# Ledger of designs, part 17: VH-VL binders against o46895

Target 1, 223 residues: o46895
Amino acid sequence: MGSNKIKNLVQYEIQDFVSLNKMDTKSHDSLNLNVSKKSRYLLHRVLTNQLINNRSGNACTKTRSEVEGGGKKPWKQKGTGNARAGSSNSPLWKGGGVTFGPKPRTFSNKTNKKERLLALTTALYLKSNNTKVINLDNLDFTNLKTRDLVIKCSNLIENYKKDQKILFVAEPTASGLWRYVKNISNVDLIYTTGLDLKKILQAHHIIFTCKALNDVKEVFNEQ
Key: E = the ipSAE of ESMFold2; O = the ipSAE of OpenDDE; V2 = 0.75 times the mean of E and O plus 0.25 times the DockQ between their complexes.

## First folded at step 6 (VH-VL)

Design g7 (framework fv_gevokizumab)
Fold by ESMFold2-Fast, scan of step 6:
Structure g7 (fold): chain C 223 residues (1-223), chain A 125 residues (1-125), chain B 107 residues (1-107)
Amino acid sequence: as target 1 above (223 residues)
Amino acid sequence: QVQLQESGPGLVKPSQTLSLTCSFSGFSLSTSGVGVGWIRQPSGKGLEWLADIYWDDDKDYNPSLKSRLTISKDTSKNQVSLKITSVTAADTAVYFCAREWSLEYLGPYDYFDYWGQGTLVTVSS
Amino acid sequence: DIQMTQSTSSLSASVGDRVTITCRASQDISNYLSWYQQKPGKAVKLLIYAASSLQSGVPSRFSGSGSGTDYTLTISSLQQEDFATYFCQQYDSWPYTFGQGTKLEIK
């Protein structure tokens, strides 16, 4: 019998962050990711709920004119041979269509844990070609400078550009990494305990630590 | 429900300016992030992107045709217009308009989710 | 510019057949690929985006696959309404480009 999702195996080659050499390819690290068959609808629903919940004082408002008057407008990039600023492999919806048929006047935009996890695994699958996995075991944090991190990232990522967003996904115990990323404009860090759909979708490039990848396997196996 | 409909002259003489209008409903060009693009298809050939315009009046043009193209919008009428100057037989095609999005946090997508039926333009003397 | 090649301009099939349409990019496009369906006198419809994501409202018999430079659209059990022309589009690099189209015809 069919289901509303398909499980896809994604394999990653692990690179040492200091030397940037590929580790033994026989020991591929992999994720079995559940991908929604209606990914656009699911991502829309989960992301819309996240965006609503991130706004102060909005829980009681069922209608808003903010998008049409005085809301935050997205930046538009003029045509170039490269992805637009803030761009990522985001198979997301177009908004603003009229909904026909019976619908409740008041309804909840809440998403459940299962929907949120399915959205996260779907987003990571769609970002798989822009995802790198690194081993940090040989990195000396005591002598690392912010400039060194930027140089390592530019060498790790093919065709990297300074305006592209990089998202690090690390295990919670890697708190030392945050010191170096917090002052870099287009670099962000999240931990496996706080996966964030918006940040994953905003990223041009995602960099997982080996330990974060293993943490994520455990989270996704709770499906 | 999103709908787009193209209109323009059926016939245009060589060296004249071709003017096309896209009328739409079910969305507004005042909505942040929304845009409308023009795509054409010569008989028996593939699709060619021409230009797009967004809610904030920002515009992109196909670099091979940029000097001949002007795109504009009338948000109050829900219309987008395209002008092509100095037309030749090579501009004979079916012209489509379609909706697209430019959203900072969603990344690049110049795939078009809703299209008009197309309007045929023949350039002939 | 990235060139998109659909090597088969027309394909004949019968209702119930499994049909595969191919699209090749001149360079790696990292799954930034969409598939469109065009019927005479009708609006063009988006079927697939991000190489494998099914657009809402599109029947599950349509699926997309591939990576790098080689992509496929598959119709698992062809219906009468599926006889149409299919186009791929890349949106990895500007200007965004389309394939030449593959026309699916009844045997």
Scores: ipSAE 0.000, ipTM 0.399, lowest interface PAE 13.8, mean pLDDT 75

Design g8 (framework fv_gevokizumab)
Fold by ESMFold2-Fast, scan of step 6:
Structure g8 (fold): chain C 223 residues (1-223), chain A 127 residues (1-127), chain B 107 residues (1-107)
Amino acid sequence: as target 1 above (223 residues)
Amino acid sequence: QVQLQESGPGLVKPSQTLSLTCSFSGFSLSTSGVGVGWIRQPSGKGLEWLADIYWDDDKDYNPSLKSRLTISKDTSKNQVSLKITSVTAADTAVYFCARESPLEWLYDLGYDYFDYWGQGTLVTVSS
Amino acid sequence: DIQMTQSTSSLSASVGDRVTITCRASQDISNYLSWYQQKPGKAVKLLIYAASSLQSGVPSRFSGSGSGTDYTLTISSLQQEDFATYFCQQYDSWPYTFGQGTKLEIK
């Protein structure tokens, strides 16, 4: 985006997930995040493209019954719902009348990749005040219960409310964490190999592992 | 607490440029997610959105008026200004400035509603 | 542009009444709708955003409902201070557009 971006250094305090105390060994880490000067425009465009890709993931060929409403309806909740701004089913696209140009459906284009990376770093910067970094080295996965994880998260997050969405960002090798997260309402997990703009933007709180923070530094150096 | 106050000339002659200033307190346009917009209301009619400016200096203009509108900000003075060129009697209205709701959690960038407004300033275009 | 229609320009009511004000969009606005209260000589006040979310500090007697193209503002028990003009606004599609307003008057 050339001159259309500003680089910002974000500092994070590293907390032990078990004790919630500042780590003695490594107490801080930082990210240099590129932030778009037209952040809402960029975020809308990249998110819209991601939503198009997500809808199109269905491998089924459109049949006569699907065209005539025989299949699953997109925006099914619309007719019966109390859909709100910020619902996971609410689009962030404003319909017609915006000045956004048409965009390719996929992220295989180099321009789309740069836009995606800039959108991710912009989103993480905008959520930096709601981002925690944790060390999992002292966590005993053998005896961990789902309820224990929920309690730890609620104690880690200031002003936590039960209906708020928490997103864990972990390294791919932290496969053990998924077993505890997968059945918790309002808690999601993504890996550094699959950063997801929609999930980042929809999260009220983001929790990075120390290893994930290091992985993300490498990803963002590519933009 | 958030407060906004409009100031304008009161009377403007046709074909001249109308300049409006919004002064605010209780927030900063350097804060991520924050914007300020201008809305007007002709006597006995509804509200019409004119323009917005955001913390990142991004600007949106009503397309029906875009060629005549210029919005700018002075973050150090906590002010947003709007200029309307070549005014006519159709520009006679009460002009409001309002804060666009900042997204605390940035989950939905479609938040373009106005959470705090000024009292409005009446502008009459007549010779 | 999306046209916002408030079919009732004025409505008479008494203190204690349940009052409903309607707003219709010319196309689906995905609940990107706000309600505002306007009193002469006072700042316009946001009441409801995202069709049904109550703004902080707004009395609980105000509520919003609706989806798609049809939306309603409800005041469950009208108070003296509620006599004002009410406007809806869509923010789904650019440019943002407002309804013409519904003036709530003393019966």
Scores: ipSAE 0.013, ipTM 0.476, lowest interface PAE 8.2, mean pLDDT 76

Design i1 (framework fv_izeltabart; at its last look DockQ between E and O 0.05; V2 from the best seeds 0.00; counts 0 for: pae E 6.3 > 2, placed apart)
Fold by ESMFold2, look of step 7:
Parts: sequence; C-alpha cells; structure tokens
Structure i1 (fold): chain C 223 residues (1-223), chain A 125 residues (1-125), chain B 111 residues (1-111)
Amino acid sequence: as target 1 above (223 residues)
Amino acid sequence: EVQLVESGGGLVKPGGSLRLSCAASGFTFSDYYMHWVRQAPGKGLEWVGEIYSSGSDTDYNEKFKSRFTISLDNSKNTLYLQMGSLRAEDTAVYYCARESFTLWDLGPYDYFDYWGQGTTVTVSS
Amino acid sequence: DIVMTQSPDSLAVSLGERATISCKASQSVDYSGSSYMNWYQQKPGQPPKLLIYDASNRATGIPARFSGSGSGTDFTLTISSLEPEDFATYYCQQSYDWPYTFGQGTKLEIK
C-alpha cells in the first residue's frame, strides 16, 4: 500500500484548557499524516484484525486469570464475504477454550506494522475536523473536579451533544487525567504508547494534549 | 427505511450558479460517505465527487473540482452540491447516493446501495 | 482515469432467453484477490439500482437469474432467463481508483 498514500498537513489551534480564550491561544501545531488512497480497504482489514484480537482479551476477569477449559462467547462475531477486499478469509476466533489443539487464529490474521501505522494516520486524518489540541500546563489536578471537566469539554466542543463520544489522547505522564475521565460515560482516554484504531474511529471528537501531539509526531515519523 | 430526496434543480443561464440539496432519512447520516453522480439526458452516468458525512474528507472528479463544492449539514441530515460557472454540458439529472461502508462498522464498501430520485438541472440561455 | 468499455452498446433479446453484457477496464481493477467492479440497472425515469458488487456478489433482493463474473480487466453480466422487468440499461462501474467511472451503458431491448 506504500505507493497508494498521500501526505496531508493538518493544522491545529492550541487552546489553553483552563482559559479556553481563543485570543490568548494563538499558537498552532501540525501533523503530517499519510493517508491511504485505499483507505476503506485498509481500515476494514486492520480493524477486523484488531476486533479478533480484542475478543481474545474480553473474557471475564476471573477467566483471564485462570486456566480456561471452555470460556464464554460474550461478544458478537462478524460475518464474512461482504467486504470490498473480498474478505472470505475472515478470522477464526473460538474464544480461547473449546478446542485445545491448534492456535485460535492463523498468521494471516496479523497486520504488519507499516499498515497499522498507515491505518492510524488515515483514521486521524478522517477525524481531523473534529480534533482539537489543548494545553494542560495551567491545570491543577489537585483542584480539578469531574463536573469541571464536563463543563470544559462542553465549552471546548462547538455544538456539543451529550451522546457524542469524546476521546482524549494524552502523554503517559498525564495519568492524573484518567482519574477524572473514568467517571464520565461518554469520554475515554488513550495514551500515546497505546494508540487504538477502534477508539479513534468510534470517537465523535478527539482531544490531544500538546505533549501527546508531539509524541505522535515521533511515532508517525517512521512513515 | 433509507430515503434520499434531492431538490434545488431548475433552469439556470450559462455562467450561473445553483445549489442542490439531498435530504437523508432512515439511517445514521454521520456514519456514511455520500456521493453525487450525474446523468446528461440520454447519456451515461458520471461520478461528481464524495464527502464523508463528518465533512472531513472530500474527493472530486477533477473535471468538476474548480466549479463544484460538496458540503453537508449534519444537524439537518442534508448533503449539498454547490455548482458555479455552469455550462450547457452541465445539464443533467443529479443523484445523491449512499456508499455502503461506514468507517467503524465492518461492511462492504465502494458501491452505491441507495440512490435518490434525482433533481434536474437545465443550463440554457 | 480508468476507462470502462461495455459491449455491445445495445442488445435485443427475446423473453426467456439469456443476455450477456461485457465490460472491459483499461487497467486491472483487482487488488488483493478482489475485483472492484459493480453493476447497476437503470429503467427510464428511475435512478440506478445496484445489481452486483465486487464482480460476482448479488445485492440484497436481486433475483438469482442475475450473475456476474470476471476478473482483472474483463467482466461479464449474465441474465439467464429474461423477464419483462429486465429490459433496461445496464452500467458497469469500477471502484478501484478515483475518479470512479462507469461504462457507457448497454441498452437491453425486447426482440
């Protein structure tokens, strides 16, 4: 897929999370995002592989920590044969215990690193109009309350609707943010060490911290 | 049930402008790529362009890119085609069409599973 | 642009007989074992209707008498036993690369 990609520069206005004063937040930052010309095929293939891997990790906590001889099948399985790529080769996923023999999936379900990175940058490009960058330097986590975070999100996002999903992307050292995000049902958080294609695609709004944006520039410079 | 209804067609002079609308219902509009396709009287089909319903991704047939703009309003579930510098050869029925793929729901893609009834644009002196 | 050429431009066939329409692409529309080729039917005064996607898959609600085949640059739509409602214009369409392009159409007429 390398010859089928286009670099796109995406610019973001950096807002101070405390003030949200656009006149005081004149600085900008940007990402150069490689975008697949065959984006729908790529996203379908990479996301399918992720969903198969996630089913293996979605067993109940007790089942995960114990030797399992016949686990539950709690999650919906996807069909086959109706994708643009002719994906009659849908992944085999048995839920980790019904048959104790061969591995639950073939090597053909694995996605190479280059394609995974291209899927992530393609997804971020497709979400770029709904992506904002914030500076957290002025935020005192010891004085922050969950309702304050909700109010700031509603002010940050134009025409915010309560049923919209918000995804924060933060640097690993911003662990204090998780304490507040976990209490808000429509808000999720990922760290730059664990970018997640499914969460990016499902988000209606994406909010990067400034440090997180710089981190992902290093991750994406391999392309 | 899925419905696509175009409107805004009519008679316009060469060099004029017109905005077409496509009202969508029966599906989650923000999840889909939407397309414009046109057909001159007695002729075949011609792809005009596409937009992801969040508005972040647009692509055009280069033939139209300088004169036509695709946009949308998610609050109204409405797709638009703004046409400028119209010529006689732009006389056609204009269809909106839905692509079968969503970005996060694993379905087949890159074909048009639903079409509107079309709206007629006539460019004449 | 990928040029799609249909053959014939028109075809006259009797009810109950078989019709075959060819479509040739100016370059391969295959990627990773799949063919990015779709077929549409259009009756006068109506919008196009999807018949076949990915060269050979029938769309929901399409009768079994419609079938598609082919790969690479050469594709065929076959209607095994014509019914009165099948007299229409048929278009092939590639979705391999931008701009998406259609064949010029094949008009199927009653003989």
Scores: ipSAE 0.108, ipTM 0.590, lowest interface PAE 6.3, mean pLDDT 76
Fold by ESMFold2-Fast, scan of step 6:
Structure i1 (fold): chain C 223 residues (1-223), chain A 125 residues (1-125), chain B 111 residues (1-111)
Amino acid sequence: as target 1 above (223 residues)
Amino acid sequence: EVQLVESGGGLVKPGGSLRLSCAASGFTFSDYYMHWVRQAPGKGLEWVGEIYSSGSDTDYNEKFKSRFTISLDNSKNTLYLQMGSLRAEDTAVYYCARESFTLWDLGPYDYFDYWGQGTTVTVSS
Amino acid sequence: DIVMTQSPDSLAVSLGERATISCKASQSVDYSGSSYMNWYQQKPGQPPKLLIYDASNRATGIPARFSGSGSGTDFTLTISSLEPEDFATYYCQQSYDWPYTFGQGTKLEIK
C-alpha cells in the first residue's frame, strides 16, 4: 500500500559549469524522498501497469496461464527500522520480464497517481549514488559543439564506461538541450513534466539540471 | 573476469564474533545485489542475506537478523558479514555470491551467477 | 518460508543413462509468466554452479544434455545422457520470496 513509506533526505553535490574547461566550486542541494518499504514489489507493479494497453476482444483469445504465472502475491511483514528493509528479494518486483508469447489482454490494472509518484521517488532514492546535478545557468552555449556537453558531463562520473546509459533530466523550458544529446548512443533526455520510471531504472547514471531538481523538489517533498 | 574472494574465516569460541570479507573484481560492484550463503559440513545451502550498493537496501533470513550484519565498501569493492553471538550450528563454509539481477535490466535474473570459493568458520570450545 | 523438497536424496546411474531429479515447492513459485526456480550443480570442495534458471532456461555454457521443466510447485531437472563430470550434488532454489530457499540436495553417484 501507499501508506507504507519512509522519508529519506538525499543530498546532491552540484557542479557549476562556468565553461566546459572550467568548473566552479560545488554547492549542495537536497531532496526529501518517500521510499517504499516494499520497493521491489512496488516498482514491478508500477512498471507492469505502464505496459498495459487498452485492447478489445473476448474470452476466445488464447492466453497462457504460465504467462501470468500463479498471480500469487507474497504476504511479508518487514521491519520498520531500516529505510529499505522491505526492498529486497521479492521476485514479483522482477517477475514479468520474460516473454512467453502473446501478452494477455487486461482491462483494468491501473496504478493510482500516488502509487506512481511513490515508485518514482523510490527509484530516485535507489539511484541516488549514481545521480549527479549540474548547473548550466552560467554556461555560454554560443560556441558549444554538439557532443562537448555530454563528454564533459560523463567526466563527472566515476568509473564510467561508454556502453552505460546516461539519462539527462531537464526542465521543460530547456528544450534546446535535445540538440546536444540526440544521436549520441546510450544517452537520453527527459523533462520534469514527463518523468519515466522505466528510463530512470534502466539508466546507469542520471544527470539532473539544477532547475530540474528544483522542479521536482516541490512535488516530491511533502508539505 | 568476474572474481569473488572470501576471507576472514577461522576458529571462534561460542558467543564470539567474526567478520568475513568478500573482495570483488571484474565488474561494477555497485550495480548488483550481493549475497551471503552458507553451507554446514555435509549439509545443504542456506541463504543468509543480501545487500545493494546503497548499504540501506538489506534483507536477512530472519534466523540471522539479530546476530549478523551485512555491509559493504564500494571504494574497496568489498562485501562484509559481521557475525555476533556465534553458536556451534553456525559452523559452515560461507560463500559470497552475486545475483545476476540489476536495476538496469529488469528481467528474470533472480539467480546466483557467480560464487566465491568460500571461507570456513568453525565455532567450537 | 517456502520449503523446497527434492527427490531422491541420492541416485545411482550408469554412464550414458538418463537421470531425473524432482523438486517440489510448498507453494507456487510462478508469477507473471515466469517460474522463480533455479538449479545448481556442486562438486566436492567447490562452490555451486548455475545450470538452469527460470525453470527451463539453460545458463551460458551449460551442455544441451541438461534441461529443466515444470511450473507452479513441481519441477524436474533432466540429464539426458550422463557423462563422468556430471556426478555431483544438485540443488533447486526458489527466488519467488524471502528468504531464498534451497532444496536439501540430490547426490548423483556412479552405479
Scores: ipSAE 0.018, ipTM 0.536, lowest interface PAE 7.4, mean pLDDT 77
Fold by OpenDDE, look of step 7:
Structure i1 (fold): chain C 223 residues (1-223), chain A 125 residues (1-125), chain B 111 residues (1-111)
Amino acid sequence: as target 1 above (223 residues)
Amino acid sequence: EVQLVESGGGLVKPGGSLRLSCAASGFTFSDYYMHWVRQAPGKGLEWVGEIYSSGSDTDYNEKFKSRFTISLDNSKNTLYLQMGSLRAEDTAVYYCARESFTLWDLGPYDYFDYWGQGTTVTVSS
Amino acid sequence: DIVMTQSPDSLAVSLGERATISCKASQSVDYSGSSYMNWYQQKPGQPPKLLIYDASNRATGIPARFSGSGSGTDFTLTISSLEPEDFATYYCQQSYDWPYTFGQGTKLEIK
C-alpha cells in the first residue's frame, strides 16, 4: 500500500463481492475505498449539504407593494375616529402584504469534491458486507417480471425482508433495469453517474451491476 | 490500565539489524493506530511509522521505509519494529505510542495518548 | 513534510508566572474545522506526555493552567501560572499529514 498522505483517510481494498451470476472477468480487480477516520462527521456533513441543496426554495409571499390594490387611502388622516391608515394593502390588514415573508431563494451549499468522494467511498465501505454484484450480461430482462426480480433479490440477499431497502447501482446504459425496479416500493435504482450518498446510507442492501462496479472502480481507484 | 512496554533495545553494530517489541496491555490493537517514535540523545522526536490492526494499513516516514518494518502480532498484542541496515544516526530511544481510532469517530483522535517508557538502541562500531 | 518550528528554544520563567510557547507550521494543519496540533510535555528520562490535542483541548488529567490556542499555522501553548512540576521540555506535533512531525522542543526552565 502506497503512503497515504491524506489526512483522515484509510484505504481499504474490497474484494470478493458475491455475484448472482458468474462474475465478469473484468471485475476481478478489487475496489479500493478510502475511508474517513471521521466517518460519522463526514457523512453527516455531506449528507446535510445534499439535503440542503435539494431544497426548492420556491416559497413566495407578496409584499405590500406586490399586493393588488391599495392605491387609495382607506380614510382621511384625521376626524374619522379610526387608526391612521395609508393603504389597504398594509400588512396590518387582512388581505394585505406580508412583511418579511419568504421569497424565492437558492439553498446551494457547495461540498468539496474530495469530501464528497470520500463520503461516498466511506459509505460504500460501511455497506460492503451488504453489497452484492450481478452480471446483467447474463440476465435476460426481456422476460423478467417484477416478481422475478424480487425473487432474485431474495435469493441474493440473505435474510431478505420486504421492508428492507435495496439499492441497485447500475450503469447508465442499463435502462431496462429501471422498468423492473420502478414499481417496487423497497427497491431503488441509481446510476454510476449519480451516486447518491443518501440512498446508499439508507439502503440495507446494495446491488451493483458488474459494469457499474467497473465504472466505480475506474473513478475510485484512480484517486 | 493501559500500558505499553518496549523491549529489544541494545547495542548493535552498523549495518546490523534489531527487532524492537512493544507489548500492550489494557487494550487491544483493533481500535488503535500504533506508532513508533524515536528520540536521539538530546534531540527532538522523530516519527518512524504507524500500523493499524489489520496489518495492511502501514505508513512510514520515507526516511525509514526502506530499512524499517512495522508489524503486529494480534495474538500477543505486540507491536514490532524491525530495523535493518542500522546506522549510527539511528541511535535513539524508541517509543511506541497509541493513537485512538474508530471508524465512527466524531472528532480528531490524531494524538498520542499513551506512550511506552522507551527502549534504547545504540548503534556503534 | 510539514516543518514545525517552536519559539523560543528555551524559556526561563519564574514560579507563578505565565509561560507562552509558540509553534509555527510550514503549512496549515487545519482540516474539516479542526486543527491537528498537539502539545506534549517531556521530562528527563520520561516519555512525552500528551497535554493538548486538537490545538485547544486539554488531555485527561491535565491541569487547567495549561491551555492551547491557534489555528492554521500558528499555535500557542500557555501555562497561566507555573508550578514546579511544569519545568520540562514541550513539543508541538502536527498530525495533519504524514510524516507526523514535531517541533524542536522548548525547554522551560526556572528563572
Scores: ipSAE 0.025, ipTM 0.546, lowest interface PAE 6.1, mean pLDDT 83
ESMFold2 (binder alone), look of step 7: mean pLDDT 89; pTM 0.926

